VHH binders against q9y6x5. Designs and how they scored, part 362

Target 1, 379 residues: q9y6x5
Amino acid sequence: LPPKLLLVSFDGFRADYLKNYEFPHLQNFIKEGVLVEHVKNVFITKTFPNHYSIVTGLYEESHGIVANSMYDAVTKKHFSDSNDKDPFWWNEAVPIWVTNQLQENRSSAAAMWPGTDVPIHDTISSYFMNYNSSVSFEERLNNITMWLNNSNPPVTFATLYWEEPDASGHKYGPEDKENMSRVLKKIDDLIGDLVQRLKMLGLWENLNVIITSDHGMTQCSQDRLINLDSCIDHSYYTLIDLSPVAAILPKINRTEVYNKLKNCSPHMNVYLKEDIPNRFYYQHNDRIQPIILVADEGWTIVLNESSQKLGDHGYDNSLPSMHPFLAAHGPAFHKGYKHSTINIVDIYPMMCHILGLKPHPNNGTFGHTKCLLVDQWCI
Below, E stands for the ipSAE of ESMFold2; O stands for the ipSAE of OpenDDE; V2 stands for 0.75 times the mean of E and O plus 0.25 times the DockQ between their complexes.

## First folded at step 16 (VHH)

Design gb8 (framework vhh_surovatamig_d1)
Fold by ESMFold2-Fast, scan of step 16:
Structure gb8 (fold): chain B 379 residues (1-379), chain A 125 residues (1-125)
Amino acid sequence: as target 1 above (379 residues)
Amino acid sequence: EVQLVESGGGLVQPGGSLRLSCAASGFTFSDYAMSWVRQAPGKGLEWVATIKQSGSEKDYVDSVKGRFTISRDNAKKSLYLQMNSLRAEDTAVYYCAAKYRYWEAFYQPRSYDYRGQGTLVTVSS
């Protein structure tokens, strides 16, 4: 009877939404479980990097998914979130579903979590769905629960990914109370559906469920644009990623490119790779470009154009607006416990402990999450 | 080799109609959300409309709602934009664009995985 864990991500669920909106279903989940009010994510605060950090316990410089758009200087390969099927990009780490399948002869299941449809170290999730935004939350949930009940070897680790509230956060901005209220109510209803489905199938009492997210969202504006074309001509560099963290590959002398950029805007920091702050843990990987530009919160880097987005993420991971939360329920977790903060890399060793797996070397600290667990002491 | 080929652009009077078509090849069309993005003379790229993989969900920029209709035919690997009640402000090069992750489409028109060469729409008397 091995322990089971379902890891659910609602993309772009900013932590303080919990205090500013009503979540009756999520609140009921938390009453009989645990809540971590803030999860400090990894830099850059984007979808692919943080989703891979959750399941590997590693900083981006160590797991190799350093952005949603990447260039590898050694192999000259290019990556986007739309050509993510090459195992090369994912092979710098071992995600938990691979460890789960290899250590204990167990199965893993995935509904669209980044990386789960890619063979990583020659191992793909036992059951998975290819990404398709038209597939409903209900269909993803139906597949996950079917696999949890009907697999041999048993599915002991399952993941479920949902694109909201990120998409609406970008379109409306997090400060649009009217539109965000409607979106967040729909998400709370989906959490209600999740709990009811698990209860109906007899899974609820014996399944550990984690609900979390990869990042938050901050308000953007047409009045807060940084035009790179006013700083430097496009002939001097190749643009690998744009906003709010621009990845610059110089076509000429790196110092000359740096000098053209460094004083262009008071609302961005310009770093040579060696000068990137140590606190970001964003330096020691060939996929991190020679120069990065980091926009201040709410500022958008553009190429002589306006921006249609009212919300964005990717900013400094010290910003509370970039933080998600973590809620959990199940036999491994205390009931009614509230914790202030953990690091997103701490989730991986906690999950390994719950599943009885030996974690690969990682940047998380198990001690940070032990107060959440019934079999641990808060010493 | 990925290819998106737009057609149907031209000169039309204010209040007139045009139907744009885009023929896709070299990728699994039904796996991609499809969009129309435009660039007016001397301006940047602007997202206009998106249709999800199954054709079940559509979204539009406010200035074209009720006037433009996006549609797709997955069997024919084709994307369409029916443009009615055209205005001078609609004058632009219109690009067919493909995005594997739909949710990023509107906030960054440069983030598309594939984009065609464009078709010019001129609304003038």
Scores: ipSAE 0.551, ipTM 0.812, lowest interface PAE 2.5, mean pLDDT 92

Design gb80 (framework vhh_surovatamig_d1)
Fold by ESMFold2-Fast, scan of step 16:
Structure gb80 (fold): chain B 379 residues (1-379), chain A 125 residues (1-125)
Amino acid sequence: as target 1 above (379 residues)
Amino acid sequence: EVQLVESGGGLVQPGGSLRLSCAASGFTFSDYAMSWVRQAPGKGLEWVATIKQSGSEKDYTDSVKGRFTISRDNAKKSLYLQMNSLRAEDTAVYYCAAKYRYWEAFYEPRSYDYRGQGTLVTVSS
């Protein structure tokens, strides 16, 4: 029968959590599988962009989901209202579930992974759940495992998304050991439930499972605020996204707006679009605004107001605090192998290899993940 | 055409109680997580409480936990905030706010899809 893969994301699971907290269920999973200690995500280090990079293998400038709040200069559309199901936003790339359904007579299943409830290139996941944050992890898992066992054509690619520990990371900050310990223990218990459910259903030995995340989390403070209103009047620009990467659409001359912003705070960098560092791969898309402000780690950009975020992400992707991890188990993976670092865009071509799919052109490098796989040699 | 209309604000003495209501129209209320956010005089917006779509999950800022109760009625398209043991520090304009997806924290005031016009709560002797 064809190989099967379940891709699980725990939103905002910072890699360093693995060193600072106990994860008995996750450690048992890793013991008989593989661990990538750091995954270098794409810039901006935000939920929508990085989840779409995982399933397309593309930088944000290439797949078009460049932030959680976007404006497209060509079409004049906004992506910050309830129109996130508009295929327009998602059609600049082909995610793996579409490739899975198109190349082979196979089905895909999805429990709330970003984009899976949207028809992309006229193809929607064969089985999916409409987004609803009230739906429990158990209900998401029950649907995924039912579809993995009871589908024709067979479900060969399945995804499962969970909002924690991101929500709690924002509320408490990653340095709140008491609250984060409670949240992370609950997540470890959910991983235990996942493994037990797969064993009970006879799926565990023949299913490839990847557990990963889209980004990390860093500590913020009321003492580290950048008040944009002290730099520039609202009449000069339209704000597309605020923090920690502000997307500025000038209403006057771009150079005048840039000059008002460039020396406003020692704790943010101000870039004209063409001056955004090449290493970010964040320039070549109409949804990237003419001026971008990038706050230093732990600094929050505000509009004459306080912030209740004690943790945040979106910062420079070179920061270890922004990095998630990747753990995997199954017939495709070595047992007991640890790897230091991969790029988040490398996950897509690896998953295509496991599923026997021809990847669409992408920014990942298959060679970076070879050491994880039993049918490959490290070079 | 989306509207969120708050009501129930007013003057109340310290230790008193007040119930805020929010009437929603122009969108599918049951698909949205709902929150209360407030702005005290001379301060910025502060998140108070969130209730998810089914009503089964609720969250509160620490300063109101145990004193305030958020609830919703999806059939009536209404959101409520029961405020007990009110303190002078609770004086603020209270806004109801709606959010469809989780990609930004619920307590981030700018992350909400819709926000109402507000209702003033004054706690004083």
Scores: ipSAE 0.650, ipTM 0.847, lowest interface PAE 1.9, mean pLDDT 92

Design gb81 (framework vhh_surovatamig_d1)
Fold by ESMFold2-Fast, scan of step 16:
Structure gb81 (fold): chain B 379 residues (1-379), chain A 125 residues (1-125)
Amino acid sequence: as target 1 above (379 residues)
Amino acid sequence: EVQLVESGGGLVQPGGSLRLSCAASGFTFSDYAMSWVRQAPGKGLEWVATIKQSGSEKDYADSVKGRFTISRDNAKKSLYLQMNSLRAEDTAVYYCAAKYRYWEAFYEPRSYDYRGQGTLVTVSS
């Protein structure tokens, strides 16, 4: 039978939650599988960009989903999490579910994931659910396991996406141990349900399962606000994205806008596009605006208003608070192995290897993940 | 073409109750998560409560938890906010707001697809 892979994302699952809370079901999963303690995600550390980097192996400047809110000056198109269905935004890369359907007699399935309900290069997974946050984890699990078990041609790549702990991380902040403990225990129970369902269906021993996330979460406060209105008048620019990375489109001379912003707050960095640090790999795309503002960890950029976010993400990808983890189990993976760090772009070539797919050119390095795999020589 | 029309605001004594209503038209109401957002005099927008598409999932700001109840009727294309034990600090214009997709935090007042004209609630003796 061809190899099968289920890729599971729990949005906003910060890596150090694993050491600060109890996860009996996840611990059992890891005991007979592998754990990567930190995954260094791409900048900006946001949901849409990082989910697309996982499935393409590309930096945001290369795959074109450079933020959760974007503007294209040539076409005058706007992108947001409520207006994300135009294939134009997604067509700068080929995600793994597209490659999987096209290279062999196989199918892909999606119980949600950013991009999976959009035809990309005229291809959509054979089985998919339109995004709807009201659909229960149980319903998503029922669909994805049915498709993995009862498809012709066989489903060999499948995704399963869940909004927590991101929503609660934003509402309560990651330092709220009482509320976060409740939320994370529920997630661990969902992982237990997933494993039990796969065992019941006879899939567990022959299915490769990856559990990961797109980013972490950091504590915010009403005491850590940057009021952009104190820096510059609205008449000088168009705001494309606000916090914690603001995307500024000047209505006047770019240098004049930059000069009004550059020393406004000690808690944000202001960059002309060509001065964005090379380590971010966030420069070579027309959707990246002429000026970006990057808030320091835990600081929120506002427009003369308060913020109700007690947690946020999007910050510098070197920050450990922004890092998720990766756990995996299945015939491709060693048992009981711990690895310290990989890059989020490394996940794509590893998944292509497991599925026997030829990867599209990408920014990942297969060598970084080889020690996780039974068919590879480690070191 | 899209309209959200709030009603039920008015003057009420501290400790009193009010029920706000929002009538939706011009879009498929049952596909949208619905929220109440308020703005007190001289303050910014504050998220109050959200109810997801089916009506089974509800969330509240800590300032109103236990006092306010959000509900919806998809057949009538209507959103409600039952406000009990009202305080002077609840004085605000209350807006009905709609959001189609939920990849970002729903409590972000600038992230909503549609917002109504508002209804004023004044809590005063």
Scores: ipSAE 0.623, ipTM 0.842, lowest interface PAE 2.3, mean pLDDT 92

Design gb82 (framework vhh_surovatamig_d1; at its last look DockQ between E and O 0.81; V2 from the best seeds 0.00; counts 0 for: pae E 4.0 > 2)
Fold by ESMFold2, look of step 17:
Structure gb82 (fold): chain B 379 residues (1-379), chain A 125 residues (1-125)
Amino acid sequence: as target 1 above (379 residues)
Amino acid sequence: EVQLVESGGGLVQPGGSLRLSCAASGFTFSDYAMSWVRQAPGKGLEWVATIKQSGSEKDYVESVKGRFTISRDNAKKSLYLQMNSLRAEDTAVYYCAAKYRYWEAFYEPRSYDYRGQGTLVTVSS
């Protein structure tokens, strides 16, 4: 009886892949639903921060997952993509699955969305999979649909995460049409399988489904490296995160470290924390280090070493190459409607509206998404 | 304590073969994707091959495709690299490495959660 929502992320799905590659299944999904052509994500444009922004409606400085690699100087705790289970990191916000399952007669389910295997505010998703990258999309989908169809109390909010096209985007780069065409065809086939599975189980007509992503991907090159070792000795700082946004914890006077770095490369901006541009909303959290280095699009920061990655993300969130898309289908959404852009933080209040949840304080604007929804007046 | 111990390196003629082994302890081996990375004399680390947790999904740098085969035995907590048709440019120290998340991180040497001390492979006439 309560409305149901499935939130799906295909990691690293750049918005303009839709125009540059063939997606018959995704295009059919869009035709019967809605499309937001560009979603402006949050800075830095990394996986953990942006997935948490989707489900909290908060900028990174407000939800506390400020990068894939972090250090908290007060507690001396370290976070990484293999050391992410301490609730300390996640507890600065309340993700939508926690709010949802605390409602009477509701459960939440998760297939590997970042944070869903962590007890945030002592609450873990009612049904979840522990992260394991070798679990197939089909197994993730089978678990999610099993939980959506068979749980008591009913699962009303579910998430599903898939690592592609991000992994292949790093390997080949977005400009490798032959390899990316093969990768993206596989993704489209998975979307076809998703829709067909939902139809077979009788879920398709009454389940709201959002298909989106956390960020895009830009082309890298061995000709575009920034070698930090040519500008500063390792002994002067602790490196918390490297590329394309380096997080620098000075071991000596902060101004001295800044001065050694400020002219290191014309393709890198160096910011003292207080000088980080306001448009990034990336300043007011202790986990943001005293100095950050922001590489220009397509440039890679290295430590006197080569780089084999041909694609990367994490760059300035104003770059179209960093933007994903959002598509949605279900009883809450119009059919055949296209919208140009929203902010990624706008997804959270929209999802709360669909589920009948009171949103926590957040940075999203419901008005930006109301034209997607059938129950809203849109001029 | 986490330990990755490589073995099986040595001197071999061009066109020859070697099998590298890596014995793992101190962590749940089957939870980790495993990689071989190498460092040629005077050069940085280079990713060579990765095998996912189940052992069925494998990937290789282009220069070794068709010549090298990565494998793992989760029961023995061991990683292997069968190196055939060796060339002089394959000369390097080979390291066993473990990564819990994100396949793309294999290309960034600092992203590995664990790495061994390496075994030297020298391909020379």
Scores: ipSAE 0.396, ipTM 0.766, lowest interface PAE 4.0, mean pLDDT 92
Fold by ESMFold2-Fast, scan of step 16:
Structure gb82 (fold): chain B 379 residues (1-379), chain A 125 residues (1-125)
Amino acid sequence: as target 1 above (379 residues)
Amino acid sequence: EVQLVESGGGLVQPGGSLRLSCAASGFTFSDYAMSWVRQAPGKGLEWVATIKQSGSEKDYVESVKGRFTISRDNAKKSLYLQMNSLRAEDTAVYYCAAKYRYWEAFYEPRSYDYRGQGTLVTVSS
């Protein structure tokens, strides 16, 4: 029987939560599997971009999902919730579920992973759920396990997405130990439910399971706001995205907009597109705007208003607070192995190897994940 | 095509109650999380309450917990906000707002897909 992989994401699960809170179920999972303590995500450190990077192995400038709010200068299209099912936005890359279905003639299943309810290159997951944040983790898990057990051709790749701890991280901030402890305990219980369900169905010993996340979370404050209206009149530009990375489309000369912004706050960096640091890999795409503002960690860009967010993400991907972790268990993985760091784009070629798929050209390095795998040598 | 039409605002005394309604059209209402956001005179947008697609999960800003109740009727394509024990600080234009995906916090007022024209609530005496 072909190898099977279940990829699970808990949105906004900051890596150092593992050191500051107890996770008995996750700890049992890791004991007989592998842990990567830090995953260096892609810039910008937002949900849609990083979830698409996990399944394509590409930087955002290459896969085209460059933010959660976008404008394409060539086609004049705007990306929003109401039109995010337009394949145009997703077609600059081939996610692993598409390759799995077309290259190996196998089925894929999805419970709400970003992009899985969109036909990409005319291909949608064989089994999927339309996005609905009200659907419980249990219902998502029940559908995924049913599809893993009862499909023909077999489901060999399955994804499961959960919105926490991101929602609570935004509401309370990561420094609220009382509220975050409660939230993270619930997530650990969901991990316990996941393992128990797979064991009861006889799937646990033969299924590869990856538990990861797209980004971390940092503490914000009403005392750390950058009021963009105090820097520049809104008549001079169109705002494409605001915080913590602002995407500015000038209505006047670009240099004049840049000059009005460049010294406005000591707590943000202002870049002309061609001056964006090379290390971000955030330059070569028509959806990246002519001027990009990057707020310092914990600072929020606003338009003459307060912010209700006590936690946020989207910041510089070199910040440890923005990093998630990766844990995995199954026949492909060593038992009881810890690894320090991988890049989030490395997950895709590793998953392709596990599934026996030929990866599309990507920015990941298979060598970075070799030590996690039983069929590879670490030297 | 998409419309959100609020009603039920008005002048009310401190300690009084109002029920706001929002009628939705032009989209599949049951697929969207719904929120109430408000703007007090001279201030920015503030998130007040969210109800998820099924109506089973609700969240509130701390200042209104225990006083306000959000609800929805998917068959009628309507969103409601029952406002009790109203305070002068609740004076604002109240907007009905719709959001399909959770990718930014519901408290991010500019991340909403759709927002209505608002209904004014004035708490004064």
Scores: ipSAE 0.766, ipTM 0.901, lowest interface PAE 1.4, mean pLDDT 93
Fold by OpenDDE, look of step 17:
Structure gb82 (fold): chain B 379 residues (1-379), chain A 125 residues (1-125)
Amino acid sequence: as target 1 above (379 residues)
Amino acid sequence: EVQLVESGGGLVQPGGSLRLSCAASGFTFSDYAMSWVRQAPGKGLEWVATIKQSGSEKDYVESVKGRFTISRDNAKKSLYLQMNSLRAEDTAVYYCAAKYRYWEAFYEPRSYDYRGQGTLVTVSS
């Protein structure tokens, strides 16, 4: 039987939550599997981009999902979390579920993972749920497990997405121990439900399961705001994305816009597109706007208004607060092994290996995950 | 054409009550989470309350908890906000707003897909 893999994402699960809160179910999952304590995600550290990086192994500049909000100047198209179904945005890469599904006697399934409800390269997941935030985790899990168990051709790759603890992180901030404890307890219970469901269906021993996230969360404050209106008139530019990485489309001379913004705040770096640091791998795509603003950790870029968010993400991907974790269990993985750090793009070649898929060209390094796998040599 | 039309605003004394309504058209109302947001004079846009698609899940800004109730009727494509025990600080233009995807939460006023023209609520003695 072909290997099977379930990829699960809990949005905004900051890596150090594992150290600061109790996760009985997740810890049991880890104990019987592997843990990567820190996953360095891609810049910008946002949901759409990082989820697509997980399943493509590419930096954002390469797979073309460079933000949750995008603008293409040539086609005049807009991308947003409510307008994400145009294949135009996704076709610069081939996600793993497409690769998997194009193999003989295999199919893919998805529960609300970004891009899975879009025909990418004229291929859409054989099974998928239309996005609906009101659909419970249980219902998503039930559908995924049903497809994994009863589909023909068999589902060999499946994705499952859940919006917490990201939403709560935004609301309460990651430093709210009382509220976040409650939220994270619920997440752990969901992981318990996942494991129990798999055991009940007889999938647990044979199914490879990866539990990960796209990014972390940092504490924000009303005392740490950067008001762009104090620096530049809004008529001089179009805002494509706002905080903590603003994408600026100048309506006047780019240099003039840059000069008005460059000293706007000591807590914000302003880059012309060509001057974006190489370490971000965030330059070589037309969808990246001419000017980007990058707020320091915990600072929020605003217009002439306040922000109710007490937590946010999207910052420098080198910041530990932006990093998620990865845990895995199944026949492909060791038991009781912990690893310090990988890059988020490393997940793709690992998944391809597990599934016996030839990976598309990618930015991941298979060597970084070898120690997680039972069939690989680990130095 | 997408339309969100708010109604029910007006002048009310402190401690009074108002019920706001929002009539939606031009989109699949039941597919969207709905929110009320408000803008007080001289202040920025503030999130007030959200109700998810099914109507079973609700969330409120702390300052209105216990006083305001959000509800919806998907058949009528309508959103409601029952406001009780109104305070002077509740004075604002109230907007009906729609959001499809729940990734960045509902607390960012700029993240909504659609928003109405608003209805003015004035709480004054």
Scores: ipSAE 0.550, ipTM 0.819, lowest interface PAE 1.1, mean pLDDT 95
ESMFold2 (binder alone), look of step 17: mean pLDDT 85; pTM 0.861

Design gb83 (framework vhh_surovatamig_d1)
Fold by ESMFold2-Fast, scan of step 16:
Structure gb83 (fold): chain B 379 residues (1-379), chain A 125 residues (1-125)
Amino acid sequence: as target 1 above (379 residues)
Amino acid sequence: EVQLVESGGGLVQPGGSLRLSCAASGFTFSDYAMSWVRQAPGKGLEWVATIKQSGSEKDYVYSVKGRFTISRDNAKKSLYLQMNSLRAEDTAVYYCAAKYRYWEAFYEPRSYDYRGQGTLVTVSS
């Protein structure tokens, strides 16, 4: 009987929400499982990059999904989170569902995840739903549990993605206690539904379940705007991505564009590509533009306009506000164990170990997650 | 060729009502989340309302909530905005906008895949 793993993501679930709100269903899950209080994600702290890092174990410069909006100067291709079907963008890495299908005679299932509805290295998830935000959590849960229960070859790796609390975090901001309390209670109820469904179907005792997220959220304000139009004319550059990390493609000499931008705002750092801090691991890819602007936490880059975002992410990955958590339960995991911090790239080699897969070369360190697992010694 | 064509704008007195329509062509309308965004005179773009692909979920900027209703008809490839209890502050050019995948919130008006030419709504006595 091969080991099985369900990977669940609640987009934008900031780690410290666990301290500031009550999660009875999640706390029951953790009581008989493990909790990692902070997961240090990859830069930039955006949805597509971090979801792909979870399933590849690679920094963004290595897996090639370097933002939610990208441009490749060599091929002249443009990528957005709304037009992400070209395999070209995803082929710089091998995600775990592809490895699962190719190394073993096993199936993968996806209700949903960035990349799972794209053929990557000519391999698409065995069962998948085309991404559609209108599909209810209940329908996603029904599909994933159906595929886990009756597949041949067996589904051994499955994903389940949910857009909250990210959408509400953007709309209300993480400091809106009233609205965030309502949203987070709803998420906790969905976790309760997930556990009960797995128990009802006889899956719970033999299934490994990871609940995690891609990033956190920080409070923004109309009082914290950086107007790029105050510093540089549109004729000087092509804008590839805007906020809070702007990707600038110069139409004139790069140094001239840099000089116009470098003193634009005390709340924004301006980097030539080669000067991007090494700790970001955000330099060695053709999809990273010649000039990158990085706003300070809670500041929004705009083009002579207001912003309606009360919360945002994408900021420096050293910021605790950008960190998600990881909780897990199942036969592979200890019971009642709490760990402080892992890197988001460490999740991939841990998942490969649980599934008995040989990981592709990656930036994760298996030793960082050993203490979570019953079959490992972590002293 | 993608087209979004807005209609229904005009001059209306405070407290009045208007219904905006948007006709879509050149893409699979039912695969796209649809939004209304507006630009008031001398201001930047402001997101107003979003409706997801099936019509199952709707979002509004606070200032219009309870007054405006967004709806869609996937068979007719049409998007609507019913605007009630109009105020002078609602004066703007209203744009129909489309986004294929809703991985992020729709609060950034530049994030849309397609936007129409706009229809002017003037609320004045």
Scores: ipSAE 0.495, ipTM 0.781, lowest interface PAE 3.1, mean pLDDT 92

